VH-VL binders against Protein Skeletor, isoforms B/C (Skel). Designs and how they scored, part 26

Target 1, 133 residues: Protein Skeletor, isoforms B/C (Skel), of Drosophila melanogaster (Fruit fly) (q9vgy6r287to419)
Amino acid sequence: LAFEVRWAVAGESIVVQLVAKLEPNHYMSFGISPNKNISQMIGADAVVAWVDPQTGNGFATDYFLEGKAQCSGGRGACPDTKISEKTNSIRLLNAAMVNGYSIVTYQRSLAATDRLDLPISITGAESVVWAIG
Short names: E, the ipSAE of ESMFold2; O, the ipSAE of OpenDDE; V2, 0.75 times the mean of E and O plus 0.25 times the DockQ between their complexes.

## First folded at step 14 (VH-VL; framework fv_ifinatamab)

Design w4 (from v4 with heavy chain D99E, light chain S91N; at its last fold request DockQ between E and O 0.78; V2 from the best seeds 0.00; counts 0 for: pae E 2.2 > 2)
Fold by OpenDDE, fold request of step 15:
Structure w4 (fold): chain C 133 residues (1-133), chain A 119 residues (1-119), chain B 106 residues (1-106)
Amino acid sequence: as target 1 above (133 residues)
Amino acid sequence: QVQLVQSGAEVKKPGSSVKVSCKASGGTFSSYAMHWVRQAPGQGLEWMGYIIPIFDTAKYNEKFKGRVTITADESTSTAYMELSSLRSEDTAVYYCARERYQYGYFDYWGQGTLVTVSS
Amino acid sequence: EIVLTQSPATLSLSPGERATLSCRASSSVDYMHWYQQKPGQAPRPLIYDASNRATGIPARFSGSGSGTDFTLTISSLEPEDFAVYYCQQWNSYPYTFGQGTKVEIK
């Protein structure tokens, strides 16, 4: 199991690229911890991404991790838009399947754009969360 | 200030290829998507694709997929657009343009490169 | 793809007059932008995200709209404002532009 995260800052935005060899129907997730000192899942602002190996279509969904449980009724680990309308802050730039590896590139603002987002500091240390599942 | 300077005009035969360059200065190159947009004489604007140099990741308009290749050289802050199997309909001014990600618009443009395809 | 239709195709006005340009999208868009282009020049960003003036753009330019209907307004035309104006969307790939509105001297 290998999960690689690449990023670059462009003005007020950050571009992130996720790379992993995913099993069928699996996803990769990367996000910002609400605690700058430790990786904390609860309260994290994360992206869930995957590539459909049949179509080549990629997906990058903006998530807020209120809990560890699967999203139900807007509670748990949920897409932002299931919690509140018009709170998607993730922009898919590209997706590809190369040699069995899923590669998803997305953009987000460094600043929080809504109440479900966490800001990213480019001068201080940040704690991150990640998962393959 | 950010400046995009493109290579000079080209005259090509049908079936040949053309490679246009776009050199960036005055700002960060690697992390910004560099787009290519063309404009046929007296016509509107048509998006061709972009590259994110630092990731060497390109995305294309499917209309041109297989015929256009967008590359970048970070060491020289230069983006390239190569269009093969040229047709008369490819006669146009080709622009490179940098995207401001937050909103998805092009904040800086090259001066354009005229490519004329004629037998 | 999202098709952008601009109207009118040509707008003939005199300096000092108000210009109103329309851009209609075939489906709802979250981001709409406007560019100005003069002969022999590259497009120049004018309005971004429907209503924000780009750097160096005079206050006489304004934008409004949401969903599928967007408007660019020039409150009082200056001689240098006679040009072609394009709207551009990003809501989905591919990026698309309107066919343009030419603002010409009456």
Scores: ipSAE 0.928, ipTM 0.959, lowest interface PAE 0.5, mean pLDDT 96
Fold by ESMFold2, fold request of step 15:
Structure w4 (fold): chain C 133 residues (1-133), chain A 119 residues (1-119), chain B 106 residues (1-106)
Amino acid sequence: as target 1 above (133 residues)
Amino acid sequence: QVQLVQSGAEVKKPGSSVKVSCKASGGTFSSYAMHWVRQAPGQGLEWMGYIIPIFDTAKYNEKFKGRVTITADESTSTAYMELSSLRSEDTAVYYCARERYQYGYFDYWGQGTLVTVSS
Amino acid sequence: EIVLTQSPATLSLSPGERATLSCRASSSVDYMHWYQQKPGQAPRPLIYDASNRATGIPARFSGSGSGTDFTLTISSLEPEDFAVYYCQQWNSYPYTFGQGTKVEIK
């Protein structure tokens, strides 16, 4: 499996590069597990990224990966849904396709800046999650 | 304190190339996007592109159609901009500028390099 | 490409007067910045993200606006404020600057 994550700290931000060979209409994701000791997908703070193979345009957006059966913070019924929020913490910097690899470069804040972001520790251990979908 | 020091002024003939350097000191080099911005005499500012040195990842303004190449040498903390097939309208001051990723503005600028293209 | 139109092209004012500079974007922008440039010098960051002062920028400089309309205000001009001011967007490629507003001594 050829999924590579590279990253570095730049002041108050972290710059991240995701590299993978993606099937059409698939994406790559990388995130911070809510449990620092155990990698778990549900409840993770993740960036979902992909490159449109037709146009070459890249996309990166922040997700909080929620449980399928329940939601919270709302009123009334709690359907089984995924949630996505607009955030200032993620900026797409570059996207390209090279030899079938999708390459997405983005920045994100080290501190929590959105209601669903988890803060990134630069001095402590972090558990991470990833997926191809 | 971060400083960006650029190479000296150059006079070039049409059709030639120029390579301007930008040496960073007083901070981390490799993780910051280094941008190039030019300013023709009496004119405004024009974004040319950037590189993120640690990823060797560059993006260019399509206006230049592959005439611009931006590179970096992490070992010397130096970014380079090469502009080929020079024309008289390429006469400008060329600036390097470091991106502060939070909100994406330029927090440090080089002193500028005047490139004059004349026959 | 997002076009930034600054107005007026020139403001002729005296020290102590208030300067109001406008920047209009051809489409909505969330990441608008302002730079100051004095003759023979590199631009310097002034205001980022519409309203935040960059490091070392005095309180007489303020920014406001959202969407397509942004304003830079200098509440009381000092002699060192006579310069050219540029707005800049980072919302989409290519990143673009306005054409500048020159603030000059009347």
Scores: ipSAE 0.487, ipTM 0.766, lowest interface PAE 2.2, mean pLDDT 80
ESMFold2, look of step 14: ipSAE 0.447; ipTM 0.762
ESMFold2 (binder alone), look of step 14: mean pLDDT 91; pTM 0.938
OpenDDE, look of step 14: ipSAE 0.916; ipTM 0.956
ESMFold2, fold request of step 15: ipSAE 0.422, 0.461; ipTM 0.744, 0.758
ESMFold2 (binder alone), fold request of step 15: mean pLDDT 91, 92, 91; pTM 0.937, 0.938, 0.937
OpenDDE, fold request of step 15: ipSAE 0.927, 0.927; ipTM 0.959, 0.959

Design w5 (from v4 with heavy chain T57E; at its last look DockQ between E and O 0.05; V2 from the best seeds 0.00; counts 0 for: pae O 6.8 > 2, placed apart)
Fold by OpenDDE, look of step 14:
Structure w5 (fold): chain C 133 residues (1-133), chain A 119 residues (1-119), chain B 106 residues (1-106)
Amino acid sequence: as target 1 above (133 residues)
Amino acid sequence: QVQLVQSGAEVKKPGSSVKVSCKASGGTFSSYAMHWVRQAPGQGLEWMGYIIPIFDEAKYNEKFKGRVTITADESTSTAYMELSSLRSEDTAVYYCARDRYQYGYFDYWGQGTLVTVSS
Amino acid sequence: EIVLTQSPATLSLSPGERATLSCRASSSVDYMHWYQQKPGQAPRPLIYDASNRATGIPARFSGSGSGTDFTLTISSLEPEDFAVYYCQQWSSYPYTFGQGTKVEIK
């Protein structure tokens, strides 16, 4: 099992759980494509998540994928807050390391909360993006 | 409207365990976190943990050092909180409370369950 | 954990007066909420996300603040407003509450 995504709609929010066996200093990411019909990384609203195996602390960071380059000066694949202040819309609910698998559970609004977010439709089709690296 | 109905008062001896139930009605159950919060007599509120029933995933306040177990039965829309190795300091009213997730606040509360621990 | 300190511990006022309750956090808080609790009852939501009134909460209740300093204001106290008020944060686990402010009749 390389990467598993679970989700549940809760009112105006969605709870997402990411599961992957991550190598040290690696992350897993999952997000919404700006194109409803295809998986498109550029312009995606994504979460980057990992678990520190030493401390057990989990992380779920709200990202906007403006480009493929590493974040520099707020450009590229950047945390939302590096692009614009107060644009974090991801709430970490839980994190765990089980049998070498990193498990991160987070919550977000179905609706976009800022200009860097993409809304999630519960009635229409959505395309998603994901990565491990 | 959402209602949370908890089980009745309990009287327990030190070292024993208690299991309190919280039945939800009037709304969805599985996709909302159910929290447990306790309040000792005349004191403030203390968060114990929560469960997300659909994932069967629970998170606990580490202060309880593994004495708390929170479970859920989706078929009956009921959450449970079990506290073991009871001490006199565990005497409190225990509340279940639903979390809407969006802001991490508790929008619905149970009526509370008094648990008295005495020798 | 994030410690929330409420002040004053007790606020003695008469009906019609303005009540100002403070909640100070030991570190910056992303979400702050307020609850009202009357004797023998469960807490009920009052204000969520610092400044939003919960469902059914009268307009005389208002919340403000950000970072580490938050305030709950009751513009004109009604008899039914005499109760204990708790602030609650979510920024990091565990969830924590203030110790409460008792608003009592003078």
Scores: ipSAE 0.015, ipTM 0.658, lowest interface PAE 6.8, mean pLDDT 91
Fold by ESMFold2, look of step 14:
Order: sequence, then structure tokens, then C-alpha cells
Structure w5 (fold): chain C 133 residues (1-133), chain A 119 residues (1-119), chain B 106 residues (1-106)
Amino acid sequence: as target 1 above (133 residues)
Amino acid sequence: QVQLVQSGAEVKKPGSSVKVSCKASGGTFSSYAMHWVRQAPGQGLEWMGYIIPIFDEAKYNEKFKGRVTITADESTSTAYMELSSLRSEDTAVYYCARDRYQYGYFDYWGQGTLVTVSS
Amino acid sequence: EIVLTQSPATLSLSPGERATLSCRASSSVDYMHWYQQKPGQAPRPLIYDASNRATGIPARFSGSGSGTDFTLTISSLEPEDFAVYYCQQWSSYPYTFGQGTKVEIK
């Protein structure tokens, strides 16, 4: 159930790759904490990603974390989530299933595009959150 | 091959509610958004909302947010749309449609369910 | 809300003629799609993401455009192509459709 995140800055956007070995009907998420000094689950701006195991089709979308708990790298309860009211700011670049791992690569802007996005800083530290559900 | 089969036509009185079902087969039900789109007689298409079963939360067109409820039952691969406080202008064919969420493109459609509101 | 305006409302043509259908968005759109609908039937996917033909759609159907202006072209109308055509966008909520262009036999 390991969860890996890779990213690189590409001009005014960031390319992110999420990798996890997911159980059927599960998703992975990765986001930026609203408080840069601590990982704060409530109010975090995150991306939810998953892969259809039958077709290999991938998915990625914004949401906000509203829960009190976060799934760790092990197995456990996942945080409460809510589909974002934000505009479509996520571009799916690639998705695959490799050796049992779900892999989703997406692109998003470094600056917020609606009221619920949190800007991504390329010159400073960011606090991050993650979950599997 | 994905197939969406909807429940049969309904005749309703103003002020009542209707619940339309949409059963999916031939694909992974939980991974795709299931949308509801309606078409009044002689009119165009109007998006009502969707649910993503794996995420278990719905998004609604604000025009309908107070009156529409969209749910999914993963065990039966069935999505539901309930519209309350029916008015005569709610007379329409109601479609379910599947979306590969990232593109917002409806690649499979149900056959439609006629809901007639009269009296 | 993004408003899609299709023109013309009705296009009267004969088999073999070229049909050109326009869809204009009130603001820039990330994804534009086209559907065909015949009476008593559900919409049929034609074109996704402006220019890609859906599975099983013949080459006489093509789409183009970006930003706010999009076009569906039917290079040589066949008898089965007389129908209503809708554009549909995804950029922000709500999902919206154009009012339709009816392509009818003259």
C-alpha cells in the first residue's frame, strides 16, 4: 500500500505523478496544506486520482479535505472528502497500471485559478497531505 | 461493452417526486461519473448533476440543487436521480449518461425515461 | 455559467452537400464535444475534445476550433445524417449544451 509522489516544475505549472498499489474501488490523493508550517487536513487543496482496472483509464480531479483523520502509509480509515466547486484546473497527462501499481500523471498551474485553490510555491517549502481511500 | 438501462416511464402529479434508475453493465461502475441530463419536449439538453460512485458524493446544477438528489448503489451498479416538488415544466425525458470525468464527455447514454407531470 | 450558442438554428440541405455547424462559447472552453440526436433516441457521441471522432463515427464528420469558436463539418451529407446536433462543453460547472442545430432535408 506504499504511496509515492514525484513532481517537477514546468514553466508556470507543475507536473505531478502519483503512484500507489490500490485495492479495487480505491483512490489516492495528494494535496497542499493551507498552513505552510504544518500538515493540516481540514481545508487542504488536494487532487484525487484513480485508475479503472478493467480499461486502464485514469482520472484526476480537485477536492477539499474536510475530515479529521488521514490515511497513513499503512491501512486505516481515510479522511472525509468533498468534491470541489473549483473550475477544471487539472489536466490528466497519463495513467497506467504497472506491476499492480496505479500510476497517474497530471499537470496543474502553480497559482490558484478559483477561490478554493491554494497556490503552489516553487521557491518555498510547502506542507503536504496525502491519503488513500 | 458498456450498457445503461433506465427504469420505465412515469406519470406524476404536481408537487410529488419521481425517482429514476439507471443500471450499468459491461464496465467498471465505480470509476466513472454518472450524469443526469433532461430534455423537455421539443427542447434541448439540460445537465442536472452527477455522482462518482467511488467517491460517493454528488455535484448538482444550481438550478436543481434544492430539488434533485443523485445517488449510487455499487452493489447493483445502479445510479438514481430523484426530483422533488414536481412542476408541469419538469415534463421531460431524463437520461443517464456516463462520463470519463477528465474530458467531461458523455460516451454512453441510457435510453431515456419519460416523466410526465400533469393535472 | 458558460453559454453555448449554435448557429444556424436550422440548416436545410440535400444529400451530398457539405454541412457546417457553428458553436460559440461565452468564454474560453477546455473541452468541446458534439452529439447527434434523432427523434425518439438518446444523443449519440460524434466528436470529443473538438476534433476527435468517437468510436464508429465515419470520416465525413470532422470538428475543429478552440477557445470560443468551434465547428462541426459533415463533408458530404448522407440520408442518415439528417438530425439535430448539439455541442457540449466542460470547463467549469455547470456542464452546458448548445440549443442544437437541426440539419433537415430541403
Scores: ipSAE 0.145, ipTM 0.707, lowest interface PAE 5.2, mean pLDDT 79
ESMFold2 (binder alone), look of step 14: mean pLDDT 91; pTM 0.933

Design w6 (from v4 with heavy chain Q102L; at its last look DockQ between E and O 0.55; V2 from the best seeds 0.00; counts 0 for: pae E 3.9 > 2)
Fold by OpenDDE, look of step 14:
Structure w6 (fold): chain C 133 residues (1-133), chain A 119 residues (1-119), chain B 106 residues (1-106)
Amino acid sequence: as target 1 above (133 residues)
Amino acid sequence: QVQLVQSGAEVKKPGSSVKVSCKASGGTFSSYAMHWVRQAPGQGLEWMGYIIPIFDTAKYNEKFKGRVTITADESTSTAYMELSSLRSEDTAVYYCARDRYLYGYFDYWGQGTLVTVSS
Amino acid sequence: EIVLTQSPATLSLSPGERATLSCRASSSVDYMHWYQQKPGQAPRPLIYDASNRATGIPARFSGSGSGTDFTLTISSLEPEDFAVYYCQQWSSYPYTFGQGTKVEIK
């Protein structure tokens, strides 16, 4: 299992690139922990990403991890937009499948844009969450 | 202040390739997208693609069907655009343009490079 | 792709007059920008994100709009404002530009 996260700050935004060799129908996820000191899934602001190997289409979905349960009725680990309308703050820049590796590049604001987002500090330490499944 | 300086004019034969350079100075290079936009004589602007140098990740306009290759050299803060299988319709001024905040907003432009494709 | 249609194609006005340029998108646009281009020069940024003036752009330039309809306004034309103006979107790939509006002196 290999998961690589790359990032670069660009003005008021951050560009993130996720790289993993995903099995079919699998995803990679990366996000910000609500706790600056430890990786905490509950309450995390995460991106769930994958590439369709047949079409080459990429996806990067803005998630809020209210719980560990699968999203139901807007509760649990859910896309932001299923919790509240117009709360997607993730912009997909590029997606590609290269040598079996899924590569998804997305942009987000350093600042939180809604109540489901967590801000990213460029001067302080951040704890992150990640998963492949 | 940020400046983008492009390579000089080119005259090419059909079927050949051209590689235009764009050197950035006065600001950060690696974390911003460098775009390429062309303009045929007397016509509008056409987006070709961009690269994010730090990731060596490029995005292309599919209209060019793989004829365009955009690369970057972080050590020299230089972006490159190579267009292959040149046609007369590729005659245009080619611009590099920086995307300031990755919002598709081009805040700085190169001076342009005229590429003439003729027999 | 998202098609941007600018109108009018040409706008003939005198210095001091108000110029209103339209940019209509074939579908809703999240980010709309405006550029000015003079003959023999590269485009320069004018308005970003529909209504924000780029650095160094005079207050006489303003932008407005959302969704599919956007407008660039020059409250009082100066001699140096006679040029071609392009709108540009980034809502979906590929990036696209309008065909341009030429503001010429009457």
Scores: ipSAE 0.362, ipTM 0.824, lowest interface PAE 1.9, mean pLDDT 93
Fold by ESMFold2, look of step 14:
Structure w6 (fold): chain C 133 residues (1-133), chain A 119 residues (1-119), chain B 106 residues (1-106)
Amino acid sequence: as target 1 above (133 residues)
Amino acid sequence: QVQLVQSGAEVKKPGSSVKVSCKASGGTFSSYAMHWVRQAPGQGLEWMGYIIPIFDTAKYNEKFKGRVTITADESTSTAYMELSSLRSEDTAVYYCARDRYLYGYFDYWGQGTLVTVSS
Amino acid sequence: EIVLTQSPATLSLSPGERATLSCRASSSVDYMHWYQQKPGQAPRPLIYDASNRATGIPARFSGSGSGTDFTLTISSLEPEDFAVYYCQQWSSYPYTFGQGTKVEIK
């Protein structure tokens, strides 16, 4: 259940370290949003990361949320969540597995041309929102 | 202005170890990757590994399999590279180089440290 | 490991001439960079991300290419441009460099 995010700014980049104990076939995810008001979300970037326990290889891939309509009520159907993979926005720096904890360190540009959005959560890990001020 | 200043030249015997330092000034240290790159006499450049000081996270070129250790001291803005079990083919100039992560290129280099391995 | 092969190994040219240096990768790379190195000195960043000049680099230096084929051009050689030039990439570890192209005075 423990999920830890550490980050630091390096010029026009941000370096992020994700740490979580993942179940098999699960991943951890994290997005960075300068806007804490979820009613203004019209696009999202999230990083999905994991470590292959057999090889020790790490993976970090960015996704773009195309949009999510608000649920209409307790009886209404929730609209679909649309998620699109992005390319070449993330640089994997390091990956390791220690006592069942997956540790992934990656870099991304702060000057990304797309909007960033949380809350996006896919399966076994919770996303943490970070404000960059 | 960022500057990287390395320790002086060393002469070592085979089987020993060497530890080269790289002190950064004029900018942020802890959040940038510090890389080590070597160049044997008359040869090209060879990447050895890096450290990200704030996370104490290092990655190594497998060619050096357990012979290289890269560390950092945030309080002195200094990175270190230690190469053990030295051989004559480890004679080279050892450079530290800073990576701002954008594009994966080295924007600042130290002056180099000559390590000579001889009997 | 991505192998970078530079050609030619040596260019023998006079000041004022155009130099064209090639770097070929064994597989497609996202970013290619170029460095200049003079004897007894550390490498100097020259071009990053194929075509962007590093800070303080004169306009006579230009870079181009994508995928596996990259070129550094020096439009009119100056005396200070006689040096060894290296290409460098990162798309996966390890970081790798080409073997260098020496540009020498004829």
Scores: ipSAE 0.306, ipTM 0.716, lowest interface PAE 3.9, mean pLDDT 78
ESMFold2 (binder alone), look of step 14: mean pLDDT 92; pTM 0.944

## First folded at step 16 (VH-VL; framework fv_ifinatamab)

Design x1 (from w4 with light chain S92Y; at its last look DockQ between E and O 0.49; V2 from the best seeds 0.00; counts 0 for: pae E 4.6 > 2)
Fold by OpenDDE, look of step 16:
Structure x1 (fold): chain C 133 residues (1-133), chain A 119 residues (1-119), chain B 106 residues (1-106)
Amino acid sequence: as target 1 above (133 residues)
Amino acid sequence: QVQLVQSGAEVKKPGSSVKVSCKASGGTFSSYAMHWVRQAPGQGLEWMGYIIPIFDTAKYNEKFKGRVTITADESTSTAYMELSSLRSEDTAVYYCARERYQYGYFDYWGQGTLVTVSS
Amino acid sequence: EIVLTQSPATLSLSPGERATLSCRASSSVDYMHWYQQKPGQAPRPLIYDASNRATGIPARFSGSGSGTDFTLTISSLEPEDFAVYYCQQWNYYPYTFGQGTKVEIK
């Protein structure tokens, strides 16, 4: 199992590329920890991404990890938009399946755009969260 | 100030290929998506695709059905657009344009490259 | 793809007059941009995200709208404003432009 995260800062934005060889119906997730010193899932601002191997369609969903449980009633690990309307701040740029590897490229603001986002510092250290599942 | 300078006008035969270059200066190149947009004479604008140089990842308008290839050379801060199997309908001014990610609009444009496809 | 229909095709006005340009999307979009293009020149950004003026754009230019209907307004036309204006959406691939509205001098 390998999960690769690439990123590049461009102005007020950051472009992120996630690469992993995902099993069917699996996803890859990458996000920012609410604690700059440790990787902390609870309170993390994460992206959940996957590629449909049949259609080639990619997905990158903006998540807020209020809890570890699956999303229910807007509580738990939920898409932002299920918690609050119009809080999606993730823009899918591209997605591809190459040699069995799912590659999802998305863009987000360095600054938080809503209360469910965490800002990314380009000068300081950040702790990140990630998962394959 | 960011500047995009494109290669000169081209005259091509049908069935041939053309490769237009776009050199960026005055800013970062690798991290910004460089798009290609064309405009047939007297017509509107048509998006062709883009590349993110640092990732060497490109996305294309499927309308071109694999005829277009967008590449980038980070060492020279130059993006390229190659269009193959040229047709008369491909006659147009081709622009490179840099995207401002936060809002998804093109903030800087090349001067355009006229490609004329004629038998 | 998202089809953007601009109207009118041509708008003939005199300097000092108010210009109102429409852009209608075939489906709802969250963001719309406007470009200005003069003959022999590349397009330049005018309005982004429906209502924000791009760098260096005069205050006489304004944008509004949401969903499927967007409007570009020039409060008082200056001689240099006579050009073609394009709307553009980035919500969905492929990126698409309107067919353009030509603002010409009467």
Scores: ipSAE 0.883, ipTM 0.948, lowest interface PAE 0.6, mean pLDDT 96
Fold by ESMFold2, look of step 16:
Structure x1 (fold): chain C 133 residues (1-133), chain A 119 residues (1-119), chain B 106 residues (1-106)
Amino acid sequence: as target 1 above (133 residues)
Amino acid sequence: QVQLVQSGAEVKKPGSSVKVSCKASGGTFSSYAMHWVRQAPGQGLEWMGYIIPIFDTAKYNEKFKGRVTITADESTSTAYMELSSLRSEDTAVYYCARERYQYGYFDYWGQGTLVTVSS
Amino acid sequence: EIVLTQSPATLSLSPGERATLSCRASSSVDYMHWYQQKPGQAPRPLIYDASNRATGIPARFSGSGSGTDFTLTISSLEPEDFAVYYCQQWNYYPYTFGQGTKVEIK
């Protein structure tokens, strides 16, 4: 039902927590639209995240880097994939399932470090995109 | 300048609990992951878990399953680690440490709190 | 859980000598950090992500390695470098440390 996004500034980074009650095969996402006039998921600098209910492992990936995903084990190690790619400015910190809610916590830089990561402005007007799918 | 100041040394009996505090000053508290790491006498370092105060989100090393609770009080900029059902092998110096985001290492450490568990 | 094994346990050297410390992981990791701990003090960060010096760390400290084998090198030991050194992996939970290498004066 509800999708909650919380965030806070930590130096040159933000830490973000996504919370949603997800059905199997569904995900949650949060990002900043490059089009300030119209919010849209396509073309946004977005993170797509979910929790595997069988293993308790959390997953996160940059929307533009489809086919790769970061993994953070809720109850165990994630031997399948690397926790983060340095070029995407995103790092998965935690994942959990609590009372049916999927909770994913990650951090990212406030500055663009490659062509696929858009700058985040915490003082300007920008469109924010989010979705459950 | 960020500083982490921990509570004083404690002597405890087996089966009891201990709550160690870590007060932060000189910087932002609520948005940083605050970790707890312990070191038994003459031994190496062992990660216990962390909290991100603003989210009240804690993650624990499974080794301590059900015995450790990490909390924070944003109004006093203080993190706490409580370890219950103490055993003699829990005798250690307990450190709080702040994570440097993006790089993942611990950039600021408390001075450590010695907890001695003896019969 | 990723086990980190450091060698040697103790390295006895004189000031000015080169120190080479090894850390071996039980499976491949990408993010290896190194810390220094002097007696009676909390650890301090030295190297992050295998090869990058943390803020304020002198150039005589360098790190290298990938996969399962990582090395910390101190090119010319200073009196203040006699301490215990720990490696730490940051890839998977639980985060783990090696058991330490003590660098002591000969």
Scores: ipSAE 0.242, ipTM 0.732, lowest interface PAE 4.6, mean pLDDT 79
ESMFold2 (binder alone), look of step 16: mean pLDDT 91; pTM 0.936

